# Designs tried in a protein design chat: VH-VL binders against Large ribosomal subunit protein uL10m (mRpL10). Part 5

Target 1, 224 residues: Large ribosomal subunit protein uL10m (mRpL10), of Drosophila melanogaster (Fruit fly) (q9vpl3)
Amino acid sequence: RGKINIQRPKAPHYERARVVAVTQPKYPELPKAKSCFKTRAERTQQQQENPYNEIIAREVRNWLDHSRLVAFFHLSSITADDIFRVRVQLHKQNLHLKSYGSKIIEQAVKNTRYEAIVPLFHSNHCIVFSPDPEKTAALLRIVRRVPQMVLLGGIVEETMLSRNQLVAYAQMPGLHAVQAQLVQTLSQAPGHLIQQLQAHQNSFVQVLDVHAKNQMNEETPKST

## First folded at step 15 (VH-VL; from w2 with light chain E34G)

Design x1
Fold by OpenDDE, fold request of step 20:
Structure x1 (fold): chain C 224 residues (1-224), chain A 120 residues (1-120), chain B 112 residues (1-112)
Amino acid sequence: as target 1 above (224 residues)
Amino acid sequence: EVQLVQSGAEVKKPGESLKISCKGSGYSFTRHWIGWVRQMPGKGLEWMGMIWPSDSDTEYSPSFQGQVTISADKSITTAYLQWSSLKASDTAMYYCARGHDIWTGYFDSWGQGTLVTVSS
Amino acid sequence: DIVMTQTPLSSPVTLGQPASISCRSSQSLVYSDGNTYLSWLQQRPGQPPRLLIYEVSNLDSGVPDRFSGSGAGTDFTLKISRVEAEDVGVYYCMQATQFPYTFGGGTKVEIK
């Protein structure tokens, strides 16, 4: 009776092997243990809803909802004193300089049309809010004097604008001026049409007059 | 066409006040900087300062801070450069120039210049 | 203040020959937005200055293509590929990267 080699069990007969292979319970692959190392992104997501963050996020939303001008800035090696000075200058123009954490911003803009701004807030940043889009020029002039504030973009009248577009916007005549110009242009259109229509009529009348004069001259008998 | 027309040449004595003008036309006056540049006889260009006519936001060169006043009247699209008390050293050509836009700072249009002569 | 140094002071050039003017700044003219606000101006005799080039290499409207600007950081060059009689005058570089704005000392281009 051959010693059962427990270290090298004889392969089962082909038919048995086939049956065993088919009847082997497919244990659902244990969900690959999500590596306990929650990616920084996952850890950031599990950060317990800090009630404080929610409150601040609501504040940010409120600012966004009531602001017609929003500008986003990167801060590069700026001192607290410099920030304060800029804040004062901006405040004089009814521009409100605020700084929020990136997570707060993310929470604030989540599921909103402004969600695309989140990538702008990966570093030291600040936001300027204003209820008046006409203050765009004032904002740009102030921040141009502060090289530590890098303009990234903004929102004007609910439209996302690039830096260049903000500059362009600041150069545009005010809405009222543009409207006035439009009205003026529109008001000139009927006048031009009338003039064109009248020009044809006047030309026709002139031709008729010439014809009438020529006929009168032909009817004058040459008195021999 | 963008035009900047400056006031005529001035001959003054030391101690007198002077206000020269630069009238802009052919563009939105309130949406461009107006800069002033001094050129002393036979010398180079010196930036004095600039003004945003819409709200009279003004930037001065430190060298000219307190020496001159830059102002603007947007209603007549005119910028001004003024001295309270002229010095002989103020003898120069003064140019006004339009800033291209709010941000870039370069001047794309220039006035013809105003010659100011200050002599005792 | 940023000091702008131009060389040479005078550039006598033969008609049809190229000219080159250098402008060096005491500090980098790259602004925090990544742009370089250097411009070149031409002043013909008895005339006001005229903008030639803005932001280092962009030709202003109406400026002939024989003018070109190059450079980065602190070193900038204005080139005239073929000098014409109308090109006689003084050329200035200007920085608008930071306040106060400053001009170079000027380079006089003359015909030999």
Scores: ipSAE 0.865, ipTM 0.947, lowest interface PAE 0.5, mean pLDDT 88
Fold by OpenDDE, last read:
Structure x1 (fold): chain C 224 residues (1-224), chain A 120 residues (1-120), chain B 112 residues (1-112)
Amino acid sequence: as target 1 above (224 residues)
Amino acid sequence: EVQLVQSGAEVKKPGESLKISCKGSGYSFTRHWIGWVRQMPGKGLEWMGMIWPSDSDTEYSPSFQGQVTISADKSITTAYLQWSSLKASDTAMYYCARGHDIWTGYFDSWGQGTLVTVSS
Amino acid sequence: DIVMTQTPLSSPVTLGQPASISCRSSQSLVYSDGNTYLSWLQQRPGQPPRLLIYEVSNLDSGVPDRFSGSGAGTDFTLKISRVEAEDVGVYYCMQATQFPYTFGGGTKVEIK
């Protein structure tokens, strides 16, 4: 019976972690009596930011800044081999699968527009980056085949999207297609308006023509 | 309205090749799966596979892997199911169906079916 | 492969009476995202299949409310509250949780 490591409990499942995070009572911060003794936390914060972590954090920021598609995944009992397979598949689509520690992510996104993603990284996670938002569909198709990769959400065109929104996004026509459609619609609008405006005039002219023809027919004497 | 129109009934001999078609209309063809389902005479439904028409990403049932080829031409919003060599056992009704979205996998629209008869 | 087992094979029903069809999967149909991708299809005689219910309990557009789906995990049920003549046909459950997608064997609903 494997001894439950009480000292390092396994990170709860994402859903549980989320609930725990939301249900954590926000205790009013007791006025920090300036105790002269730097709290262990302050000491740990003063612990020499591993220069290596900073480098990796910068890398993460760089990926975030240069990616138009970012997707966040929870990894559930995935083997190294499976990860490798997925990585290869993603890579074929110019999708880059990366894994970073939670601390690195926190450091990377601190005081940035990406700070909102920090709560997503409480357990084993991976990130997929792409410079092309049109690869969203490809990404989703690939990862749907990998149940161990749980899609949490993503960033597309600098907008944070939920899982459902990502799916919806993938179903939308490409931006260019939408733009083209819009242009087409806009280009047709004046023509339609003109037609509508002229419809009464045209109808009137037709009526007049019919009337004129009828009058001409009445004036033609039956040559006996 | 979403419509899937399949090619007409086929009568073939064993060993012949066959390609049947499914034309989609009334929706974005490149943004939905097209699946193929076999129904043998008097039998149930069998999922054969599906294709994403925009890039021809395909998924096959193991039972049909290598036995058939699923393809699509997005320019004419048409998906295909083809055999290189038909068997008598391929006699069945074949349905194409549209996947609802990229993720959910259920088929919300169906073609009328193509009856394939393979007899000597 | 996930095996889908439907019971009964045949369900003779009197008009106006309820019908119930069971579908059991060999494995849980709960996907890692928490959703259950089970659907029910109706196939009337001489017609293609029609989607009735998706994700266990959601009615597809245009489907009468006399149809309902329920279940969780491995056990699912399609219910018809009041069977009408137009409900005659074969009903299939389908799982799309795992590849390959698989159908149940079908249940034939007939009028007594």
Scores: ipSAE 0.866, ipTM 0.947, lowest interface PAE 0.5, mean pLDDT 89
Fold by OpenDDE, last read:
Structure x1 (fold): chain C 224 residues (1-224), chain A 120 residues (1-120), chain B 112 residues (1-112)
Amino acid sequence: as target 1 above (224 residues)
Amino acid sequence: EVQLVQSGAEVKKPGESLKISCKGSGYSFTRHWIGWVRQMPGKGLEWMGMIWPSDSDTEYSPSFQGQVTISADKSITTAYLQWSSLKASDTAMYYCARGHDIWTGYFDSWGQGTLVTVSS
Amino acid sequence: DIVMTQTPLSSPVTLGQPASISCRSSQSLVYSDGNTYLSWLQQRPGQPPRLLIYEVSNLDSGVPDRFSGSGAGTDFTLKISRVEAEDVGVYYCMQATQFPYTFGGGTKVEIK
């Protein structure tokens, strides 16, 4: 009785092979997960049609519409703990740190005045929202201590600002102070103008006075 | 012109408290950092910390954390450096300096310095 | 903390000759925004420090053009093209890239 090689069984006799071949269960080809063959476009479309994404997009829009200060950051190798710490610090200043997917942002700002921000969201990013533009300085001070947060730009009072412009904005005196300064400057302007206009006249009068004094001194005979 | 005027020289004994001042003028006091720098006799400069006068946000060097208190009164455009208990080792020149802007951190204007002498 | 090391400690220089001061940082001074917040300060005898150069190579207002700054990353240099008598003093590099801010140990420039 030939040793049945269990590792390499001899090909069965032709008849047996036929029976085995016919009795082999035809396993239906596992449906290729349609998901694996979805084109990038189809995947993107499916993500866009997600009701959840719409809700989040609406949320983003609400934040944008109700915020007078919006700052955009790139996140570079930041830990969850660090993010949490920063979030707490920001929150203490009524600054709200949020993170959204780029697609959600794109959806949220599509056909809006905020559409220009889309290019800022090419990587890991976060957004800080505030209803108070005066918190710009506080924001910058906080994030300056967090090198992993790279300031990309922002929106202040519906105006898009570059990083440098945000820094400059934070250095500006408050609106009231600026207004006061402006009023002061404007109030002085007419006086200065009048002085300039009268400068020549005054100079002329002075010269005449000097001349008159000199003439009077010459007419006083030295009474020897 | 931006000016920082510091309080006069101080001679103190160990254990005494001290508060020195730095008055800023010629700029928006609330929109610039005020830093404090220590210079021990014959030694180099040491950054102690800085304060944002608008809201008193303060950053300390770890070496000076808990050793001194930096404060500011924006109403009189004055920053302060305070010791609760002076040590002989606190003998030094102390400079205040204005940060150029909120972000860059370099000091573009300096006070004349306050000499603090702590001796028994 | 970033350690700033200056060399030399003392630089005796003949009037009219150039001087060079080196500052080395223990780590890169390039901040995440791409800027390098290195500054050079001059302290004349009996005077407060004065800013000379900010962000590696930018001269502060009123600083003579005989001063120049260069460098990148961890190595920085202050150069004085022609030393004048008024240039006598101690020079410091300072980093403001990371807290705490730190100064170099200083380099004393003296006239021979």
Scores: ipSAE 0.866, ipTM 0.946, lowest interface PAE 0.5, mean pLDDT 89
Fold by ESMFold2, last read:
Parts: C-alpha cells; sequence; structure tokens
Structure x1 (fold): chain C 224 residues (1-224), chain A 120 residues (1-120), chain B 112 residues (1-112)
C-alpha cells in the first residue's frame, strides 16, 4: 500500500493516503498572494505528477489484469471518516477501494477490452478491485449500507456487467456448488446422468452466451 | 417451489432459553437474505434483523440488538432465532421471510410462523 | 430509524367499492440509485404476511390487478379498485431504503 513515492504519508500513513485519494481536486487553487514564486520543490511536484501518471496507469492495468472482480462507483459527498470505515470493511473482505483520475484510467485501459469503462470516470468516482469473484455478494452488502457509493457496474471474470447483472451474479450458485452437483450426477444411473450433464452443459453455454453478449452490449452507467 | 417451514409452537417460562428454526427449500439458500419479523399479539409487524447464510453476515434492528441471536446452518438450509433468557414480553408470533435478492430488501416468501408463549 | 405512518387504522368498505390506504414516511424513501424501496404486504386473518407490491407500484406474481400502488418521496398509496371478501385483512407498508427496515402500523380492511 506504501508503493507511492510522491505522497508518502506520515503516521498514521493510511489516513493521509485515504484523504488525498478521496478529496484530491482536479484543479488546485493557487495561492493568490504569492503566486509569482514557485520553488524547485513545487515544480518537482508538478513534474512528478506528470510522469507519475504512467506509473499509476501501469498499476491500474495490473489491478485490472489480476482482479477477477472490479466494481465502479460514482462517489457522492462523504466524510473522510465514513469513507475510511468503508475502506476498512472492504479490506477485511479482500476488496480494495481505489480512486484514479480519468486520464490515468484511459491510459490503463487503452487498447484493451475494457476501453468501454472510460465514460464512467468523468465524475467523482471510486473503484473496488478483488482477486475473488465470490466476494461480489460481500461487496454488494457493504455498499448497500453506503448510499454515497452509487454502483455503476463492474467486471467479473473478464465480463462487463451492469448493476443488475452484478446483483444477479451474486445470486448464482458458486463454482464449488456446481462442481459438487456434477460429481453427484456422475454417480447416478446412466440415463439420469445424461440428462443432468446436458442441463449443466447448457447452463455453462448460457453463461458463455451472456459473457459474449456483455462484450457486445454493455450499457451506459446509471447516474441517479 | 420456494418454501420456508418453521418449527412448531413453543410454550416457555421466563428465564428459559429458546431456539426456533426456519428451513428453506426450493431455492439457493445461501444466496438470499433470511429475515425475522415479530408480531406481538394484536399488534403490527416489527423487523428484527436478517442474515446472509453464506457467511453469516447479520443485520439487527437496534431494538433487538443484543436481545436475540440470528444464525444459520447452510449445510441443512436452516436459519435460527434464539433467546438466551426469555421474557413474558417475548410472547409473539415470529415469522421468517426470504429476501428476493441481495439488494432490494423486499421479502417475497414467508414462513407459516412460530407462536412463542412465555408465561409463568 | 424511518417511521412509517399508515392511515386509516381501519377501513370498513362495502363489497365492490374501492379502498385506499395511505403510507407516509418520516423521510424520503428514494435511495441514492434513484429507486424507492417501498413494498406493501397483506395479512389475512390467521395467515402470514404476503407480498402484494414491491418498489412502490409493481404487482407481485399472482396478485390480482385490482390492487395498485402509487406515490413518491414520502407519500404512498395502496388502492383496491373493488374490494372482495378475500381482501379482508391488515395491510402494511414497509421501507427497505434504509436499515433498519421498518413497517407501518397497519390498516385493517373490513367488510361493512
Amino acid sequence: as target 1 above (224 residues)
Amino acid sequence: EVQLVQSGAEVKKPGESLKISCKGSGYSFTRHWIGWVRQMPGKGLEWMGMIWPSDSDTEYSPSFQGQVTISADKSITTAYLQWSSLKASDTAMYYCARGHDIWTGYFDSWGQGTLVTVSS
Amino acid sequence: DIVMTQTPLSSPVTLGQPASISCRSSQSLVYSDGNTYLSWLQQRPGQPPRLLIYEVSNLDSGVPDRFSGSGAGTDFTLKISRVEAEDVGVYYCMQATQFPYTFGGGTKVEIK
């Protein structure tokens, strides 16, 4: 979590990093009385932000490549204490709350299957990453209690899903339940086995068809 | 068919413990909330809390926090409501109900109810 | 906690005539996603509650179309266009916009 060289927080490290990520404005207001002076440290900060964008974009790409669950939110007005509590709740579930500028996200998804997500980041936002798609239910339960985080959609197992599709995904039997059912079916009489295998294979085909259609038909985000 | 079958009526004395059950069938038990609702004699409905059976994540109404325990055993698709020490004021009908999904919070299937009578 | 207030407490109605039940919340039931998580339940005498309407106006499966729901914000209405004998019971509104979920006090519909 302390991989960022420019914004090294003092103790407590996590509070400063959290506040900066949530409250960072796109347009900082310059000091009016002393604007004619810029130190080398101030110029270095500005320059570090520019080349820093490439480093952060690579990190976002790595998160996207290695996360089986990604969720996108519009972030309404929320106190630093409340967003910190949410981040802690999410972290306990291996859910990682992050915030990035829209330019950085555009760079990160450039020439990838995920370019369609860029419009989601024109306003104040945050992203949740996780290596575990089974955490979709935990994510939805946590954010349902946080109306300031407005769910726009997500990515599960490389498939883009709307808010409603994420909710439906959380209702589906897990892979372990499907595997257990398949083992039980293989132990049954041959006639019943053939019927069960066809039903489960058709279920897999239906999931794959939804996956392919989601690649074609991803909808615009909800913004109410 | 979605079905919620509750344990039978109970007659108890103040101070006794009690655990009542709600067995779900006909749906994926671990993928829906199970809520508990109290109805005191001649009164309306009160939401007590709910549980997500997959990981036992619970949400209690503040009025019932610390007074009851909501739990689930997903291996037998059963949710429970439990008192460590009953009071006469716990005399009521108790319903379990299935949440439609993880998000919307409406309850589309209801158990038949368990009447709990606590008298000295 | 969001307080849900129902009126009237009792609604005696002649068979075949309309009935209207009001539900008012202490604060808006519009969630940040723009949806309103208000439902209506029917409890016939000696029976468990039954879902009638979800998200203000959507009829649950198997509910007769003489039932309808409407409203927005803090004010909601359940209407029965023509009351039948089987409609006798207590009707509750319920909000799920904010935890804890809360119910209205109930409205008893009776045949006079």
Scores: ipSAE 0.728, ipTM 0.887, lowest interface PAE 0.9, mean pLDDT 80

Design x1
Fold by OpenDDE, look of step 16:
Structure x1 (fold): chain C 224 residues (1-224), chain A 120 residues (1-120), chain B 112 residues (1-112)
Amino acid sequence: as target 1 above (224 residues)
Amino acid sequence: EVQLVQSGAEVKKPGESLKISCKGSGYSFTRHWIGWVRQMPGKGLEWMGMIWPSDSDTEYSPSFQGQVTISADKSITTAYLQWSSLKASDTAMYYCARGHDIWTGYFDSWGQGTLVTVSS
Amino acid sequence: DIVMTQTPLSSPVTLGQPASISCRSSQSLVYSDGNTYLSWLQQRPGQPPRLLIYEVSNLDSGVPDRFSGSGAGTDFTLKISRVEAEDVGVYYCMQATQFPYTFGGGTKVEIK
């Protein structure tokens, strides 16, 4: 009676081995002991899920959506006191200076029309918001006096503008002035048309008068 | 064409008040700085200050702060420089000039100048 | 305040010869936006100042090409390639980088 080698059982028949292989319960991999230390990725993901960040991101979106003027600035070695002074000056003009983290801004503008602004926020930055695009000139005048605030660009009436374009915009006559000018121009058009129409009529009348005069002169018998 | 026309020459006594004017034409008056520059007889140019006529935002040189008042009336496209009490040392030519744009401070257009003479 | 120093005070020049005027600032005139707001003005006798050059090297409209500006930081130069009779006057540099704006002391260009 051959000693059944219980220590190294003979491999089962091929068919049985296949069945056993297919019927072996796939035990879920034991959760790798989550190291007590959250990986950087996990920390970053948790930061993304911070309800507070979502609230702030929503605030940023609200500001963007309700502002007709938005300007982006880089801050270069500016003190808190200087920022405060500028904030006060801007506030007097109904301009609102805000500062947000880059991640918050990214979250706020993700999948929105404002996504293009994300590259502007690489370092210390601030944003100025206003509901009035006419305040662009006031904004520029104020910040020109603050060399630590570097204008990067902005959004005016839903259009993204470069720094130079913002300056140009501030130099343009106000929308109302332009509109008034347009209306004036348009109002003159009918006048010109009428004048042209009348000119043709007047010319025709003149030609007729000349003809009438010539006929009268021909009918005056030379009284010999 | 951009033009700045200043008021005529003034002869005053010490202690008198004076207001001189600079009228702009040929451009959007409310969208450019108007600056004032003093030139004492035989001397160089001195920047006094400037005004944004749209909202009367003003910037003064420290040397002229409190000594003069710069104002503007946008309705008549006119900027003003005024003294409450003239001194003999205020005798000079005064120029108004237009700032090129809101950001750039160089003066691209100049008035003809107003000569102010203060003598006892 | 930024002090602007011009040299020479007087520049007698022969007609058709070149002239050079130097302007030095006490501080860098490079603004935070990277631009340098230095301009050159000409004042002919009995006339108001006229802008010649802005932002170091840009000629203003109507200014002859015999005028040129160069420089960087704190040192700037105005050059007239061929001085003409109409070029007689006092030339000023002006900085608009920082408030208050300041002028140089002026350089008088005269014909010998």
Scores: ipSAE 0.843, ipTM 0.931, lowest interface PAE 0.6, mean pLDDT 89
Fold by ESMFold2, look of step 15:
Structure x1 (fold): chain C 224 residues (1-224), chain A 120 residues (1-120), chain B 112 residues (1-112)
Amino acid sequence: as target 1 above (224 residues)
Amino acid sequence: EVQLVQSGAEVKKPGESLKISCKGSGYSFTRHWIGWVRQMPGKGLEWMGMIWPSDSDTEYSPSFQGQVTISADKSITTAYLQWSSLKASDTAMYYCARGHDIWTGYFDSWGQGTLVTVSS
Amino acid sequence: DIVMTQTPLSSPVTLGQPASISCRSSQSLVYSDGNTYLSWLQQRPGQPPRLLIYEVSNLDSGVPDRFSGSGAGTDFTLKISRVEAEDVGVYYCMQATQFPYTFGGGTKVEIK
């Protein structure tokens, strides 16, 4: 050291302790601040705040109700330009990137089976909605290039899926192949219909067995 | 059984175009990445890029961006690697490989390779 | 780009003895989901590459259990407990944690 300094103790003085206590964010007690009649501005602001929150919560409920694919992400530090580019890429695939406050999410899912998702929104987050569950593959390809969007899980066809289950869902050949095979069976003669259904059932089992073996090979320990 | 069968060896001159193929069978072709890997004579492996055949979503290594074209024809379960104008430095073995799934990025099946020779 | 460095470049091994191959990455290979996307490949002379191990330590189907993988973060190891004649070839590590995917330079295993 160059010189010994005599310094006052840095302990909080009563004056600064009082200033800190007064300057801390502390909401006024409403009964003490209220008179018998309210101003028009206070009534208007109060009404606006209540309807606005419920309008946004209703919009979230509508997204949840009309989306057959919902994915939840933790959002790490990312530039505004990068997240904008991701939003544009997702939008081209009918995938809609949204963020909402945890209070709004809590209001939106109250008294629904989705109440369990609320803790996911206590930190930086985003949600992707889509009416088309077949867009799961496009979603996963896009976000794989964006490590700042950490996939937590999702909802597909009203079923909650883990991260690994969502990946497995994207690998499946899709219901359209199964439906097309059934339509072909129904166009056969009555006696052939029974034979074709048994053959298609065996074919479905073969396809499902191959797919299940691939899914079992993908099983890894989940991070905890 | 998963199989990737590549087109035969090619001998070309500089400036010529070339398109080599990789036919996949025994799996759902549209639900797996197909990647291309270069191995120059006596050298190691280089990832060139990959394609998702269902919608032709393609990722290129920066070293190969604009140098080659990766494409696929899902109706015949075939992926392609194409040059518009070959150089002598393109002489190498080229492998196609299947991604295990959409996410992990490891390649669980490999083609037999296509030797491309570019010389005067 | 993540640089993958393999050592040794060449590993001559007496038949029946163990072999060990090291792979080091220039950055952590732990992706933001907590998984590590490191693979090991074998290329026998005159043949295409073959997957041995995925996600650090998982043996691919049909790979003998004398192969094992270990490591974390930036340091990874492939071990062969008892080298057999069929194990001659070049071994590569590969990362798929970040684009572009990159390979190590290879390690040649041969019987001395």
Scores: ipSAE 0.719, ipTM 0.875, lowest interface PAE 1.1, mean pLDDT 80
Fold by OpenDDE, look of step 15:
Structure x1 (fold): chain C 224 residues (1-224), chain A 120 residues (1-120), chain B 112 residues (1-112)
Amino acid sequence: as target 1 above (224 residues)
Amino acid sequence: EVQLVQSGAEVKKPGESLKISCKGSGYSFTRHWIGWVRQMPGKGLEWMGMIWPSDSDTEYSPSFQGQVTISADKSITTAYLQWSSLKASDTAMYYCARGHDIWTGYFDSWGQGTLVTVSS
Amino acid sequence: DIVMTQTPLSSPVTLGQPASISCRSSQSLVYSDGNTYLSWLQQRPGQPPRLLIYEVSNLDSGVPDRFSGSGAGTDFTLKISRVEAEDVGVYYCMQATQFPYTFGGGTKVEIK
């Protein structure tokens, strides 16, 4: 009776292995982060008019008011694990990924300048907040690697931007660089303007002088 | 005008280290991807990876991950491709290219190429 | 990785005649935003690659209008309406829908 090696059980015959593989109870992978990204159905059930919703709505308002960069995303069939990975990457860049129910968002932005964002929240969505608008490029690079996150638009420096505008914004030179360039341009402008203004005046004076000279020459009687 | 100027041709022996350069001019260097593409003699183009020079965010092809290092010095608007130990199989033309924007990633401007020859 | 397959490998063409190059991807190149990040490049002998077309059908700046791109999903085509002598070279399709970016194997256009 061959000693059943309990420590290294011989791989079962391929047929048995197949049966075992098929009969292995698929334990539902415990949804790791049930708490952060509830299904639409779960979100709708929990959105009973609870004093708790007001608290969350205030939180959303607070994020909106203190963020200089806000980006809106649609989530398409993304797993909790994938969301977690993205969250970690974003967090390293001081980008904060949040998910709220549509009703909460509506309540939060009601009668505010942000009311126009409500139509963006009809499905599974998430919001990324940042106090630093310079992180727009980092945000876009990170989410470009996550096809399940569809960029819908955003708010930068209190201005609502489309997806394309966000991409364009991310490629703009930093504010300081632009300011420096502007200052340089402005510092050169007065000299050029003065030159142009003077050129026109000088030209006008020259034309007048020529006209005056011509008139004087016509009035000089040919003393024959 | 957007220009990418690469370093000159290199002749090396197996086992030697090498760092080639790509200098960008005529645009905001820190706001565009710089990619590297390999072309072996008589073969097609192979995407190696790319870097965002502002913060050195880098993406590699799995085939080149760990085989090469892509870096950038934004102060001199230069990107680099380097090998710690060259192989004969690394003999190829190497191109740097500029990504059009942060999102699309297609290459709208190319360097002249750097020929690397590794021979015993 | 997305595999890009180009056909034909070689395309001998008579001057003034049209040419057509096909590029097939192993999966859809439509990104989640609805865009298709396929580009076509030309490499003339002894020169670096040059961008011809981006996002399937958009001509890059300075590219002659005899070049056109079409396709959707997994099948794409580059067409040259009238081949000129300067069009000799190798043409590549490239996908940038997902990492890693990948190139087709190339199609050599030659003058018969």
Scores: ipSAE 0.842, ipTM 0.930, lowest interface PAE 0.6, mean pLDDT 88
Fold by ESMFold2, fold request of step 20:
Structure x1 (fold): chain C 224 residues (1-224), chain A 120 residues (1-120), chain B 112 residues (1-112)
Amino acid sequence: as target 1 above (224 residues)
Amino acid sequence: EVQLVQSGAEVKKPGESLKISCKGSGYSFTRHWIGWVRQMPGKGLEWMGMIWPSDSDTEYSPSFQGQVTISADKSITTAYLQWSSLKASDTAMYYCARGHDIWTGYFDSWGQGTLVTVSS
Amino acid sequence: DIVMTQTPLSSPVTLGQPASISCRSSQSLVYSDGNTYLSWLQQRPGQPPRLLIYEVSNLDSGVPDRFSGSGAGTDFTLKISRVEAEDVGVYYCMQATQFPYTFGGGTKVEIK
């Protein structure tokens, strides 16, 4: 049922165990057999990941397509017991805690407007999905008690929101009207903001906010 | 205008039950925490707990868990603090307070207080 | 539980002079998101508490600018630049970084 640790192969253990990860003594010994052995082990492990990568990437795409609420977290050190409790609390609210490798996320969001989220997954992370955007309040209440889950931002009704915008979304009465209003306000594309420049004062704030979010977990040049 | 109006002072005997109220108005009642704070005579403030009225999600201070019940009736925008069996040590002023938002935990509006006196 | 220690216990101040109240927590009040959820409350005699400052240094609406808050980590200060008669009362710091929320013991400000 849990999809965390997405690299759960079904292959017979014996066959996989016979391909050995490269480990050699501190003193270099590099016969060609050793080099080939390393390459063979790496190829075998890489090949076993390929079919699961595609299956899991489809799962992520399905979650993104069917979720009106998505939230991204950096996950600090947390006990298995505590993360289990959080997962149960979230599940009771139709909030689904998942974790995927960055390569899987990259594959899943390739050629979509959500490509900007990939850097968030270069460190220990988790994602919460829900079909119900009104569960944003429940999500925030649950994770506020869990400082190990550091809220980075989210997607509500297909609009990318900062942490502060997500909190503001949860506070507003008349959720239907607020959802429509919020989508309108934040529907501007990052490139659209850049291209609107005749007076740059107001547009820079929004462009910088998007760029800052894209670099929360990983050091890369700001958007290029 | 945000207002929190609490029920009137109570004089009770040990062992009696009590339910005091806090009616919120001028804001979206279900989208803010309502907290309860005790002030014993001549003492400082103690956070007892809080409730999210939309779904009755409740957080208690460990010192008060099992001692009181915090509840809300969102249809009449009212939060409650209840004792099943009062003790003389429950004599205090009780305040309700509105959380500013879901996250920050500061209380930006306060009720006038309900004095509860429990005498043997 | 995070213990909040306020000093002084009492602060008699000449009208028009500054007052300074210290609040120290038993551990850092910086939450994992980098924010510090420390607020200051005023309780005038016979009245409920009133929010003065939230998140260390932000004045609540309607609070005079003679009040200011500062600090970081475990050490926080509330200052009144010039005390007025209406400022008499007990001042509390409160942390909301970690459950349970806890208050300092209070500092009584009075005119001498």
Scores: ipSAE 0.732, ipTM 0.886, lowest interface PAE 1.0, mean pLDDT 80

